# VHH binders against Nucleolar MIF4G domain-containing protein 1 (NOM1), part 11

Target 1, 198 residues: Nucleolar MIF4G domain-containing protein 1 (NOM1), of Homo sapiens (Human) (q5c9z4r362to559)
Amino acid sequence: KKHVKGLLNRLSEPNMASISGQLEELYMAHSRKDMNDTLTSALMGACVTASAMPSRLMMEHVLLVSILHHTVGIEVGAHFLEAVVRKFDAIYKYGSEGKECDNLFTVIAHLYNFHVVQSLLIFDILKKLIGTFTEKDIELILLMLKNVGFSLRKDDALSLKELITEAQTKASGAGSEFQDQTRIRFMLETMLALKNND
Key: E = the ipSAE of ESMFold2; O = the ipSAE of OpenDDE; V2 = 0.75 times the mean of E and O plus 0.25 times the DockQ between their complexes.

## First folded at step 5 (VHH)

Design s21 (from p07 with M106F; framework vhh_podentamig1; at its last look DockQ between E and O 0.45; V2 from the best seeds 0.00; counts 0 for: pae E 6.1 > 2)
Fold by ESMFold2, look of step 6:
Structure s21 (fold): chain B 198 residues (1-198), chain A 119 residues (1-119)
Amino acid sequence: as target 1 above (198 residues)
Amino acid sequence: EVQLVESGGGLVQPGRSLTLSCAASGFTFRSYAYGWYRQAPGKQRELVAAISTGSTLYADSVKGRFTISRDNAKNSIYLQMNSLRPEDTALYYCARGIPYLKSYAFDYWGQGTQVTVSS
């Protein structure tokens, strides 16, 4: 475990090939279950914290998952994704004042951008946020669209259009529930710009 | 305890239809993806169809003849098999998979239900 944590602590773009190679060797020398448990635990500890994680560092950690997913086997991505989804459900249901939810959303965005997960996960998450439509939900929608909006349009423009229609309907039904409608308006403008390839 | 229980298999004539069912219990059904695999005697197990929350995928050999569906209210997955051929003869497995993965990975299988297509 301490060896895997050490490799992750030194991870950077210049040494990505070396560190991924060393992890591949560890996967060959140990049980896949033990390696997946160890790697996922270390990655979750590094990436899903109460503090905001630097964007480049987060991207590098998730890119490592994508590399191993494709070089070692799909069980690497599957094991990590299962942990991410479980943690997301817990954090979203019970809440957190820290940056854990934002960090987790960014991990999910990178998993999608690096071809580990399907766009359907992103759409399902966004539909849930639109369904509950709180001020925090609107901020999370904006965070996700910032990271994956272009990729979503490229992958499934029809589903994106339907999502925007659902958001417009929800915003119309919100009425005067919000004291400040500015963030709702900005969300809709962002969605429409994305639909129109702006 | 995670359980997947297949049913609906049997002996059927070529050209006829059959519906397989898979009842799931012991976990949050709607949080997972599901698939049907089949294995004929002496052959490798192959994916027949898979379903996530809103997407389906089919093997080329069954495309247009088979339809996978799910009912989240009944915790059940179905495979409608139309225009059955002798080469569809196999033991059919229901499987639970990690949702939303770019490539499907299944972590639990049922015991299987036999489908035999013979004249």
Scores: ipSAE 0.015, ipTM 0.377, lowest interface PAE 6.1, mean pLDDT 80
Fold by ESMFold2-Fast, scan of step 5:
Structure s21 (fold): chain B 198 residues (1-198), chain A 119 residues (1-119)
Amino acid sequence: as target 1 above (198 residues)
Amino acid sequence: EVQLVESGGGLVQPGRSLTLSCAASGFTFRSYAYGWYRQAPGKQRELVAAISTGSTLYADSVKGRFTISRDNAKNSIYLQMNSLRPEDTALYYCARGIPYLKSYAFDYWGQGTQVTVSS
């Protein structure tokens, strides 16, 4: 629906209440399935772009999902999450030409920050990236931790400690496969700062 | 094939305890939230307790008496029911929640196990 795309194009913090209210009205006028399909498609088009999304715009789009998830119904967040996870799996497995994977990771981070998804999703993703431990994986780990590290520590400090230990062990075996060890060192420093409660 | 199989139901006197178990198979257990529902004759199915990765939710009628837990290594969830009352008599269903979602929305149920609280 062109109207939904137009609303998302105008989305900002000052008009969040107005835009979410208009979307709630559209949900009353249309079937839940049709609205979920339309909203998810429009959000994916806006957020999963080849260029890196500005942090503010990404946060605003995901916050809108969280608002509708709580006001319209949990099926809004469930439908969007399913699409995001499916898209992430495809992009991660088959690759992408630009920043689509980074943007999708930021969407996942903010779904967690705005209380749509559990910390388990974040830990499962991070453990998989540590398991493969490519240069791209290390960049994605850093991106995620910068967005959610404090909240992960608050929600499950023990799992975070275990994750950090696994990353340290994996890093010890990395050797000359990486052109620059600076990224690995920075990742470990970020993890240790989170673990040490600062 | 997603399967949830409940066990542990039975006839018990008021004030006693029962532990219900639910064995899950056919999917990655640790990725999901779980719940226990019950349905008494002539009543609608109601959520009794739910569990995610680190949080639990209880119906007001069972708070302080029932405890939900999970064991990811055994692919099982449990409902410890203490201080049972005649009004707890119902078919108890195990349910699988939508994966990773913080809200408790359920997509699969087991066949149920009967709990009867009577002298």
Scores: ipSAE 0.280, ipTM 0.638, lowest interface PAE 1.8, mean pLDDT 84
Fold by OpenDDE, look of step 6:
Structure s21 (fold): chain B 198 residues (1-198), chain A 119 residues (1-119)
Amino acid sequence: as target 1 above (198 residues)
Amino acid sequence: EVQLVESGGGLVQPGRSLTLSCAASGFTFRSYAYGWYRQAPGKQRELVAAISTGSTLYADSVKGRFTISRDNAKNSIYLQMNSLRPEDTALYYCARGIPYLKSYAFDYWGQGTQVTVSS
């Protein structure tokens, strides 16, 4: 555990190959289950904090996951994803005053960007948020679209179109629940811009 | 021990229907996605259909003819094959996959069941 945490603490782009290699060696020396538990725990501790995670550092951590996912096995990404989703569900349900949700969403976005997860996950998440349609949901939707919007458009334009339709429908009925409609408008404009490839 | 056991294969004439079943055991069935693969002699294994939490995927060659479904209560996956063609002849495999991972990230496979479509 200390060894893995130490490796993550030193993680940077220049030493990515070295660190990933060392982790691979640990996977060879220990059970995959134990390593998955240890690595996931360390990653969650590093990436899911009350403060906003620096963008580059977040990308490096998720890139490491992607590398190990492809070199060690799919269990690495699967195990981490499960933890991320579970944590998100917990935080989303009970609320958080920090940036934990934002960090989790950024993690998911990069898991998609680095080809660990498929677009279906992103769309399902976005649909869920559109369904509840709170101010926080809109914020998270915008965060996700900022990170993966163009990729989603490229991968599944039809699903994006459907998502926009749902968002428009929700927006049309949400006049009294929102003090400020600016963010809703901005979200819809962002979605439409993606759809139209602007 | 993770196990996937296919059944339902056989010899059928073109235009007929066949239903394949896959019985899963040794893990939490509802937590995974599933797929059907097939491999014809001399050809590469190819994805036929996949089912995740709420979505299905089909190869273009079987779209509209094949239907994949799951029964969580029975820990089973099914492939309903209608309007069978000679080119559907292959060994069909059931596979376990991880939901939402790239390409469903299939990690376990059954031994396969033979489907032969011939006049």
Scores: ipSAE 0.211, ipTM 0.627, lowest interface PAE 1.0, mean pLDDT 91
ESMFold2 (binder alone), look of step 6: mean pLDDT 83; pTM 0.832

Design s22 (from p07 with G54K R96A M106F; framework vhh_podentamig1)
Fold by ESMFold2-Fast, scan of step 5:
Formats: structure tokens, sequence, C-alpha cells
Structure s22 (fold): chain B 198 residues (1-198), chain A 119 residues (1-119)
């Protein structure tokens, strides 16, 4: 337990191969359940912080999960994803004081970028946020698209086009404050232009 | 490598005009939103104006006086500043990225250009 946390605390691009190899050895020496519980607990402690995590550190932690998912077994990524989704749902519903929700959402984005989850999951999450369309939802939609928009375009450009059009339509019906509507429209138009490579 | 280089700053008298330019390189210019921020000594950095492909946004303090524009063919952003006031004195930064609602965050920043409005 302490050993796994120590490995994660030292994780960086130059030592990724060494640390993933050491974790593979631990998986051979311990039960899958114990290792998945330990790894997930340590990763959640590292990634779900009250302050926004540096992009590099977040990507390195999720990349490690992806490596183990592909070398040790798919249950590694599945176990971590289940914990992340459960925690996100709780924080989204009840709120938090800091950036925990943003950090969890960024973890989900990188699980997609590193091929642990499929684009269908991302589209399902985004459609639900568009359905409720609160200020918080708009920020999360933009955060996700910033992190995965290019990959979503490659995987399913038509679904991405439809999603962004739906968001723009929803935004046009939201609120009556001219300045707030202008800001929302500005952000969505920017995302549409990025998606279209215009 | 993404680069943003500001130019056009200087010392001007109150009531006069100045045009700032920002040259962008290293990425697909047409796909990004751009903004001008400013920071006066001892104050926080604030958004002055932003431009997407179809929309513009201005701070209340500059509406009617400043105009932001973009030239996709030249990979450049401009800020036309009219009727300058001493309180417009600040270091002006060009930024590029996808802005977030209520947490405007641009991924790329220039080094800034100084604008001083004084008699």
Amino acid sequence: as target 1 above (198 residues)
Amino acid sequence: EVQLVESGGGLVQPGRSLTLSCAASGFTFRSYAYGWYRQAPGKQRELVAAISTKSTLYADSVKGRFTISRDNAKNSIYLQMNSLRPEDTALYYCAAGIPYLKSYAFDYWGQGTQVTVSS
C-alpha cells in the first residue's frame, strides 16, 4: 500500500517504464482484487484534489492506468473507471468546495484519450450535461471538448457535429441576460470552429 | 511550438488612439479564439476583449472605445484603442485558446506590450 503510493509520488515521464514494470511485478505477487483496490485508492488520492491538477501530472497518472490496462488486464482500467464514475456522480450531485469535479472529469477525458474507454461513453456524458445545461454543466462540457475534441472528431465526426449543434440550439434558448448568452455563444462558436478546423 | 508576439504599445496622451497587433504562429489560427488581457501595477489581470470566428466580447470599461478584430490570412489579432484614458495604462497580453465560462483560461500567452497613457 505504502509502496504503491510511493511509486505514484515519484511518477514522471522518464521513469514511467520502470514504475509500470514494478507495478506489473506487484500484480503477479498479490491478488488482483487487493492490487486493484490499492492502485485505485492511491490514484484517487493523487488525482482528486481540491485544487486543479497540473495537466502533465494528470496525464502521467492516467497514462500509467492505460499501460497497466493493456499489459496486466482490462479489469485494471474497469475497476478504476467504476471508482471515478461513482465519485464524479456523488460530487456532481452534492457539490464540492474545490476543483474535485473538474479533476475527475479530466481523468475520464484522459481515460478516453489513452483508449481505456470508448467515445460512446463520452457522448453519453455530454448529452446528459446538455440536457440539464446549468452554468456548471457548460463549463464541464467545454472542459471535456478541450481535452478530447480532436479525438472525438477522428472517432465519430458526425456525432460530434450533432452534439455541438444540439448544445448551440440549447444555448440559444437559455437565459434572457444578453451578456451571459453572448459569453456562452462565444465559447460554443469557438468549439465549433475548432471541431471544423475552420 | 505556439508563439504569440504583441506589438504596437507605447506612450500616448489622453484622448488619442493606439492599435495593438498580435502575430500568431505554430498552430491552426482559424480554429482558435483570441483575447486581449491587461494588467496594471498592483492589480489583477483582466479580460479586455475576446474574439471567436463569429462573436466578440468586451469588458464594460472599454465598450464603445475598443474594437477587437482578426485577420485569418495574416494570422493576426488587433486591438484598436480609441479615446484612451490614464486608467487604460497597463501591460497588454495576447492570448489564444478555448475560454471557459466564468473561468476564462487561454492556453497560450504572449509576453505583453506596455501601454502608457499620460500627458
Scores: ipSAE 0.017, ipTM 0.500, lowest interface PAE 8.1, mean pLDDT 80

Design s23 (framework vhh_podentamig1)
Fold by ESMFold2-Fast, scan of step 5:
Structure s23 (fold): chain B 198 residues (1-198), chain A 119 residues (1-119)
Amino acid sequence: as target 1 above (198 residues)
Amino acid sequence: EVQLVESGGGLVQPGRSLTLSCAASGFTFSDYAYGWYRQAPGKQRELVAAISSGSTLYADSVKGRFTISRDNAKNSIYLQMNSLRPEDTALYYCARGIPYLRSYAFDYWGQGTQVTVSS
């Protein structure tokens, strides 16, 4: 509904508690399916834009999901995650002109940072990107690691080490394109910095 | 009708190995992620291992000793348990769901299989 979209449009750190409380009341007054569909649609409209989202706005929207996930129920986070992953898969396969893919990837990173999703999701995504290893994949890997690398090391240092090994192995078989070689090198340096406590 | 059936539990001495199996039916197996959970008497349920397409996750207490695997052709999940310790004694059950959620959201569990490690 327009009411939910209006609440999200006004969302900021000072009014987070008020807005989350109003959404909790709406969940009590309406069907869970209708509310989940409406909230997810409104969040996707706000976050998946053609231009890069300001970091603070993106964090605030994902933090709202985390709050509702813990106060209303786990189905809130589950419904939103399913929609985000489906949208990412579609945009990743068919492309987009703007920053929609980057914005979706940042949403996933913050779902992890705000304890909605486990490190396993991040590792699954990163392994898939390493498997295909295109120029776009390398940029998405870098974007993810900048947002969550330290948390991944804290949660599962062994899996992070294994991921780095896979990336190194894949890089040794990479093409000769100048741009890819430069960015691959930077990606591996970023991974080593994470391993070395930087 | 969704069904998950565990097998392979039993009584073993410390240091030995067991392989647990979980047979799934009534849905498209390849569309889901899976987890192995355990619950010891008087303790909370904990995630032991999880598997999705291409990735695995292990609890710190079992890393290096346990291996989770899946066989989509057989609609089955396995947990290979090596170097078993008395502290591994628990009821083990497999679960279907989305283990990506921090809250371990899953929608179906098996009935469990007992693993007892003692002399």
Scores: ipSAE 0.098, ipTM 0.516, lowest interface PAE 3.0, mean pLDDT 83

Design s24 (framework vhh_podentamig1)
Fold by ESMFold2-Fast, scan of step 5:
Structure s24 (fold): chain B 198 residues (1-198), chain A 119 residues (1-119)
Amino acid sequence: as target 1 above (198 residues)
Amino acid sequence: EVQLVESGGGLVQPGRSLTLSCAASGYTFSEYAYGWYRQAPGKQRELVAAISSGSTLYADSVKGRFTISRDNAKNSIYLQMNSLRPEDTALYYCARDIPYLKSYAFDYWGQGTQVTVSS
């Protein structure tokens, strides 16, 4: 456990190949279940913090998962995704004190960017956020689009158009429920720019 | 208690069709999404098709040839494979969605069923 945490604490772009290779060796020496539990625990500790994590640091940690997902096996990514989704769902439903929800959501975005998960998962999450459409949901939608918007357009332009239509319809019904409608306008403008720049 | 059981694999000639079935038990089937994965010799396991209550997803290599469907009354999902190619030769797995987001993140897997496309 301490060894895996030590490797993650030192993780950076220049040593990615070395660290992923060392983790592959650990997978050969230990049960896959024990390694998946240890790796996932260490990654969650590194990524799920009360302060917002810089996107680059988050990307490096998720890229490591993607490398192992492709070199060791798909169960690596599946195990990590399960932990991330469980934690996100709990924090989203019951609240958090800091930026843990934002950090988990960014992890999900990069799991998509690095081909661990499919665009359908991202669209399902975004549709759910549009369904509830709170101020927090709008910020999460913007965070996701910032990280994956162009890739979503490339992967499924029709589903993106449908998502934008749903958001526009929901926004029309929101009226005075939001005291600050500037963020709703910014979200819709961001969505429309993604659609129209194709 | 949760179980997924695949059937329908076999040896077929190129251009023919096969239907794979996956029977689920031990939980409320209708509340989950499902996917089919395959693993070809010497290749990584890949997502072939997925189905939720309102949506389907297909890998580019099978679009237009494969159709995923579900039958909530029978607690089953199906993969209809048409115009089979030698490149479709693989072990095919059925998987259940992770329940926490009700989206495509898979937590239970079947044993797999072998599909061989050869002359």
Scores: ipSAE 0.000, ipTM 0.118, lowest interface PAE 15.4, mean pLDDT 79

Design s25 (framework vhh_podentamig1)
Fold by ESMFold2-Fast, scan of step 5:
Structure s25 (fold): chain B 198 residues (1-198), chain A 119 residues (1-119)
Amino acid sequence: as target 1 above (198 residues)
Amino acid sequence: EVQLVESGGGLVQPGRSLTLSCAASEFTFSSYAYGWYRQAPGKQRELVAAISYGSTLYADSVKGRFTISRDNAKNSIYLQMNSLRPEDTALYYCARGIPYLRSYAFDYWGQGTQVTVSS
């Protein structure tokens, strides 16, 4: 529905309560399936763009999902998460022209920050990136840790320590070109700083 | 609507092995985990093992003896059960859930498959 897209296009911090209330009202008037399909499509269109999303706008869109997940029901977050992870898998495998992958990664980070998803999702994604360990993977690891590193440490310090050990092992076993790459050093330094700050 | 069909149960002697299979009518591994539950006579249903994107989970009673795996091409989840004990006797159910949500729950369907371990 064009109405839902219009609401998202004007979403901001001051009108969050009004817009979430209007969406709750639409959920009462329409089937859950129709609303979930419409909302998810509109959110993906707004957030998964070729250009980097402004941080504030991204946070506001994901916060709206969190609000509806808690007020309307768990199926809102479930439906959106399914679309997000499928889109991420597709873009990660087949590539994209711009910042779509970075934007999806930021959406996933904020789903965690706003308590829609568990740390298990973040750790599973980070382990996958460490396993393949390409230049793009290192960039995405840094992007994720910048957004959620302290929260991961708070939620599961032991798993974070284990992840850092895996990254160090992978880096030491990599080809000579990767062993001297500055970005790998920054990543490992970022990880160790998170661990050592307790 | 999810439909899960279990198979591979049977009667075996202690110390032997069985492999259980679960066939899914619709397969999506992006946000879903799959697991095995069991229910022994007079007991409540309990989680035995689960598999997600990058993680496996096992109940303490089966850790080191059971292995959960998946085959995406066959829309199937497996439970390899080694060194079976009489206390493993139960109806075994396949389940699907969304492990990444903070308030997740399993939604599962099936009649289960009976595993009986006795001499």
Scores: ipSAE 0.173, ipTM 0.558, lowest interface PAE 2.5, mean pLDDT 81

Design s26 (from c1 with M106F; framework vhh_podentamig1)
Fold by ESMFold2-Fast, scan of step 5:
Structure s26 (fold): chain B 198 residues (1-198), chain A 119 residues (1-119)
Amino acid sequence: as target 1 above (198 residues)
Amino acid sequence: EVQLVESGGGLVQPGRSLTLSCAASGFTFSSYYYGWYRQAPGKQRELVAAISTGSTLYADSVKGRFTISRDNAKNSIYLQMNSLRPEDTALYYCARGIPYLRSYAFDYWGQGTQVTVSS
């Protein structure tokens, strides 16, 4: 619905309670399937843009999802997650014009930060990126760890330690290209800092 | 289409055991998480046990008595129920878990199988 898109276009910290309440009323008045389709479409349009999303605006949109996931029902988060994962797979494999992949990755990070998804999703994604280990993969690994690294350590320190070991093993076999070596070294430094500090 | 079919319910005396089975079809079984719910007349439906790839979860009322397991080769999950009590009398439902969601969220349920514990 055009009304849902209008509400999301006006979303900010001061009006979060008002907008979430209005969306809850819409869920009462319409079919759950229609509302989930509409909300997910509007959120993807707002968050998965060619330009990098401002951190606070991205967090506010994902926080809205978390609120509705807990007040309306688990199907809200489930429907959104399915769309996000599907879109990420497509953009990652086939490419995109700008920062869509980075924005989508940030959405996934905040779904974890706001307790919609479990750490297993993050570890599965990071392991796949380590497996392919391209320049873009290293950038996405760094982006994810920047957003969720301390939370991953808190939730599952052993899996984080294993992930770091996999990255170190993969890095030891990497090519001699100067650009990739520099980024790999920075990534490993970031990972070791997460393991050893705070 | 997603199908979950429970079996193994019946009438048993207190202190006995039953094994419930759930056969799944219409999707890739190994990609999902599973749970067992139960509902007694006049009571709310409650999660009894859940199983992912690496972990299990049990309601406090059944810890130490019930064991959930999965068999990816047979596309089945099981609930081994030991030391049954009259309070365990309920309709038991198999449920498919939504991948990666926290707190074992579920999207499909079977029709249920009746378990009655009575002398």
Scores: ipSAE 0.055, ipTM 0.466, lowest interface PAE 4.2, mean pLDDT 83

Design s27 (framework vhh_podentamig1)
Fold by ESMFold2-Fast, scan of step 5:
Structure s27 (fold): chain B 198 residues (1-198), chain A 119 residues (1-119)
Amino acid sequence: as target 1 above (198 residues)
Amino acid sequence: EVQLVESGGGLVQPGRSLTLSCAASGFTFSSYAYGWYRQAPGKQRELVAAISRGSTLYADSVKGRFTISRDNAKNSIYLQMNSLRPEDTALYYCARGSIPYLKSYFDYWGQGTQVTVSS
């Protein structure tokens, strides 16, 4: 609905409570299916842009999802997550012209940071990227670890250690030895720093 | 109809091992994630372990002792419990997640199987 898109276009820190309250009222006035479809569509349009999203604006949009997930119901976050994962798989497989994949990846990172999703999602995604290990995969791994690395270590240090071992094994074997060795070294360096710092 | 049926519980002495099984039916098993929860008398239900398609998650209290696994061909998940302690005594539940990564979201539950660890 046009009204939902208008609310998201005005979203900021000072009006978060007002906008989330207005969305709660819309959920009371309309079917859950219609509202979930409308909200998810509007959020995807706002967040999955060809240009890199400003970090604060991205965080505010994902925080809104977290608030509604806890106040309206778990189905709000479930519907949004399903759409985000499907869109990420499509863009990752077929590519995109701009920063859409990076923006989706940041949405996923903040869904984890704001306690909508479990560390399991992040580990599954990172293992998939390590499995294919392209230049773009290494960039996305670094982007994710920058956003959530310390939280992953806090939530599951043992799984993080296992992930790092898997990345080291992949880098020594099937990786492109002549191509992007410097990026691979930097990624492993970052991973080891996360494991060994305190 | 979606069904989850736990088995393998029982009375066991401290330090021993026990394997719980959960048989699923009525849906496409491979499409979902699963969790094991437990509830001790007088306590809230807590997540023990979870498994997605490629990753596992464990509660700190069981990390290194318990192992969750899945068998898509048999439509089953398992919880291998090693080095059991009296504080592991609880009713253990199997759960399916419609959105497997969503924190605290599990939409179907089994009836539970009792695990008692005592001398």
Scores: ipSAE 0.015, ipTM 0.338, lowest interface PAE 7.0, mean pLDDT 82

Design s28 (framework vhh_podentamig1)
Fold by ESMFold2-Fast, scan of step 5:
Structure s28 (fold): chain B 198 residues (1-198), chain A 120 residues (1-120)
Amino acid sequence: as target 1 above (198 residues)
Amino acid sequence: EVQLVESGGGLVQPGRSLTLSCAASGFTFSSYAYGWYRQAPGKQRELVAAISTGSTLYADSVKGRFTISRDNAKNSIYLQMNSLRPEDTALYYCARDGIPYLKSYAFDYWGQGTQVTVSS
């Protein structure tokens, strides 16, 4: 609905409670399925853009999903996650112009930060990226760790240590290009900082 | 660095009310979720109530009796405790989530605690 899109266009920290309440009322007045489809479509339109989305605005949109996930029902977050993952897989596999892939990956990061998804999903994604270890994969690994590294350490320090070891092993077997070596070094430094900080 | 200071604890008779206050410092107070935990002698620490930017959560044992609230202008969190019972006797801690906009209810920062004793 245009009404839902209008609410999202006005979304900010000070009006979060008001807008989430209005959306909860809409969920009472309409079928859960129709509302989930409408909300997910509007959020995808707002978050999946060719330009990088402002970080605060993206956090606010994903936080709204988390609020509704916990107040309306778990199907809200599940429906949105499914759409995000499907779109990410398509863009990752076939490519796109601009920052759509980065934006979708940041949405996944914030779904974890706001407790819609568990750390297991994030570790599975990161392990897959380390397995293929392309320039694009290294960029996505860094983007994810920037957003969630501290939380991953708190939730599962052992899995984080294993992930870092796997990345180090993969990096030691990689060919030497100046650009790749610089990116790999920065990634490993980021990982080791997460491992060693208190 | 974040600082949490609890106040308002004391000795109170069963059936009465008590209000706990928590003064918090640091940036972006309004962006964080806060909670109240309690620990009775010989027991594990348990979550009593939590408040985020858009929602509240209560333990079943206190639902309908306790109310958590926040005042963003004063950087303060409150726990209004009504119809107190002897089993509510515990050291009460104010806590804050580790990152802004998170409502994990797995809090990282803690106050020193304030003792609440419900007895005749």
Scores: ipSAE 0.000, ipTM 0.111, lowest interface PAE 16.3, mean pLDDT 79

Design s30 (from b3 with Y100S K102E I105L; framework vhh_podentamig1)
Fold by ESMFold2-Fast, scan of step 5:
Structure s30 (fold): chain B 198 residues (1-198), chain A 119 residues (1-119)
Amino acid sequence: as target 1 above (198 residues)
Amino acid sequence: EVQLVESGGGLVQPGRSLTLSCAASGFTFSSYAYGWYRQAPGKQRELVAAISTGSTYYADSVKGRFTISRDNAKNSIYLQMNSLRPEDTALYYCARGIPSLEAYLMDYWGQGTQVTVSS
């Protein structure tokens, strides 16, 4: 609906409570399936752009999903997550010209930060990226850790330690080329700083 | 120093009520958002309820049964839990939210208070 898109276009920190309240009223007036389809479509249009989305705008949109997930129902977050994961998988496999993959990955990070998804999902994604260990994978690992590292440590320090050990082992077996070695080094330094409370 | 201290937990029978309190000290209480989280054995921590200035949020599992409130004069937040169920059994944590958009990113936590709902 044009009304939902209009609400998202005006979304900001000062009007978050008003916008979320209006969306809750729309959920009462319409079927949950219709509202979930409409909200997800509007959010994907706003968040999955060729340019890197400003951090504040990204956080605002994902925070809105979290609020509705907790006020309207878990199906709101589940519907959005399914769409995000499907789109990420497609872009990750086939590539993109811009920052769509980075933006989708940041959405997943903030879904975790705002308690729509659990740390297990984040660890599963990170382990898969460590398994393939391409230049793009290292970039995505760093992006995720930048957004969720402290929360991940707080939620499951043991699994974080295991993840870091797995990354170190994988890095030891990597072929030597200077650009990839430099990126790998920065990733490991970031991981160790996170583990050591730096 | 920032400190959050939970109290009011205990063992109660299904259908009973319990009120949790969280006393905060060491910072300007009125400027922050707060949340109540819970963690059952073998499960991850989940957000139960949150309160900012003028707004409240509830997980679907507790809507209509739990009420979050704050008292800025007493630097405290409360969780009124009605119609308790065995699945509400968990360690309950009080948390302070970072102001602004990060209000729901918790930066300080209490040690938790145990709530056990059993016959």
Scores: ipSAE 0.000, ipTM 0.094, lowest interface PAE 18.1, mean pLDDT 79

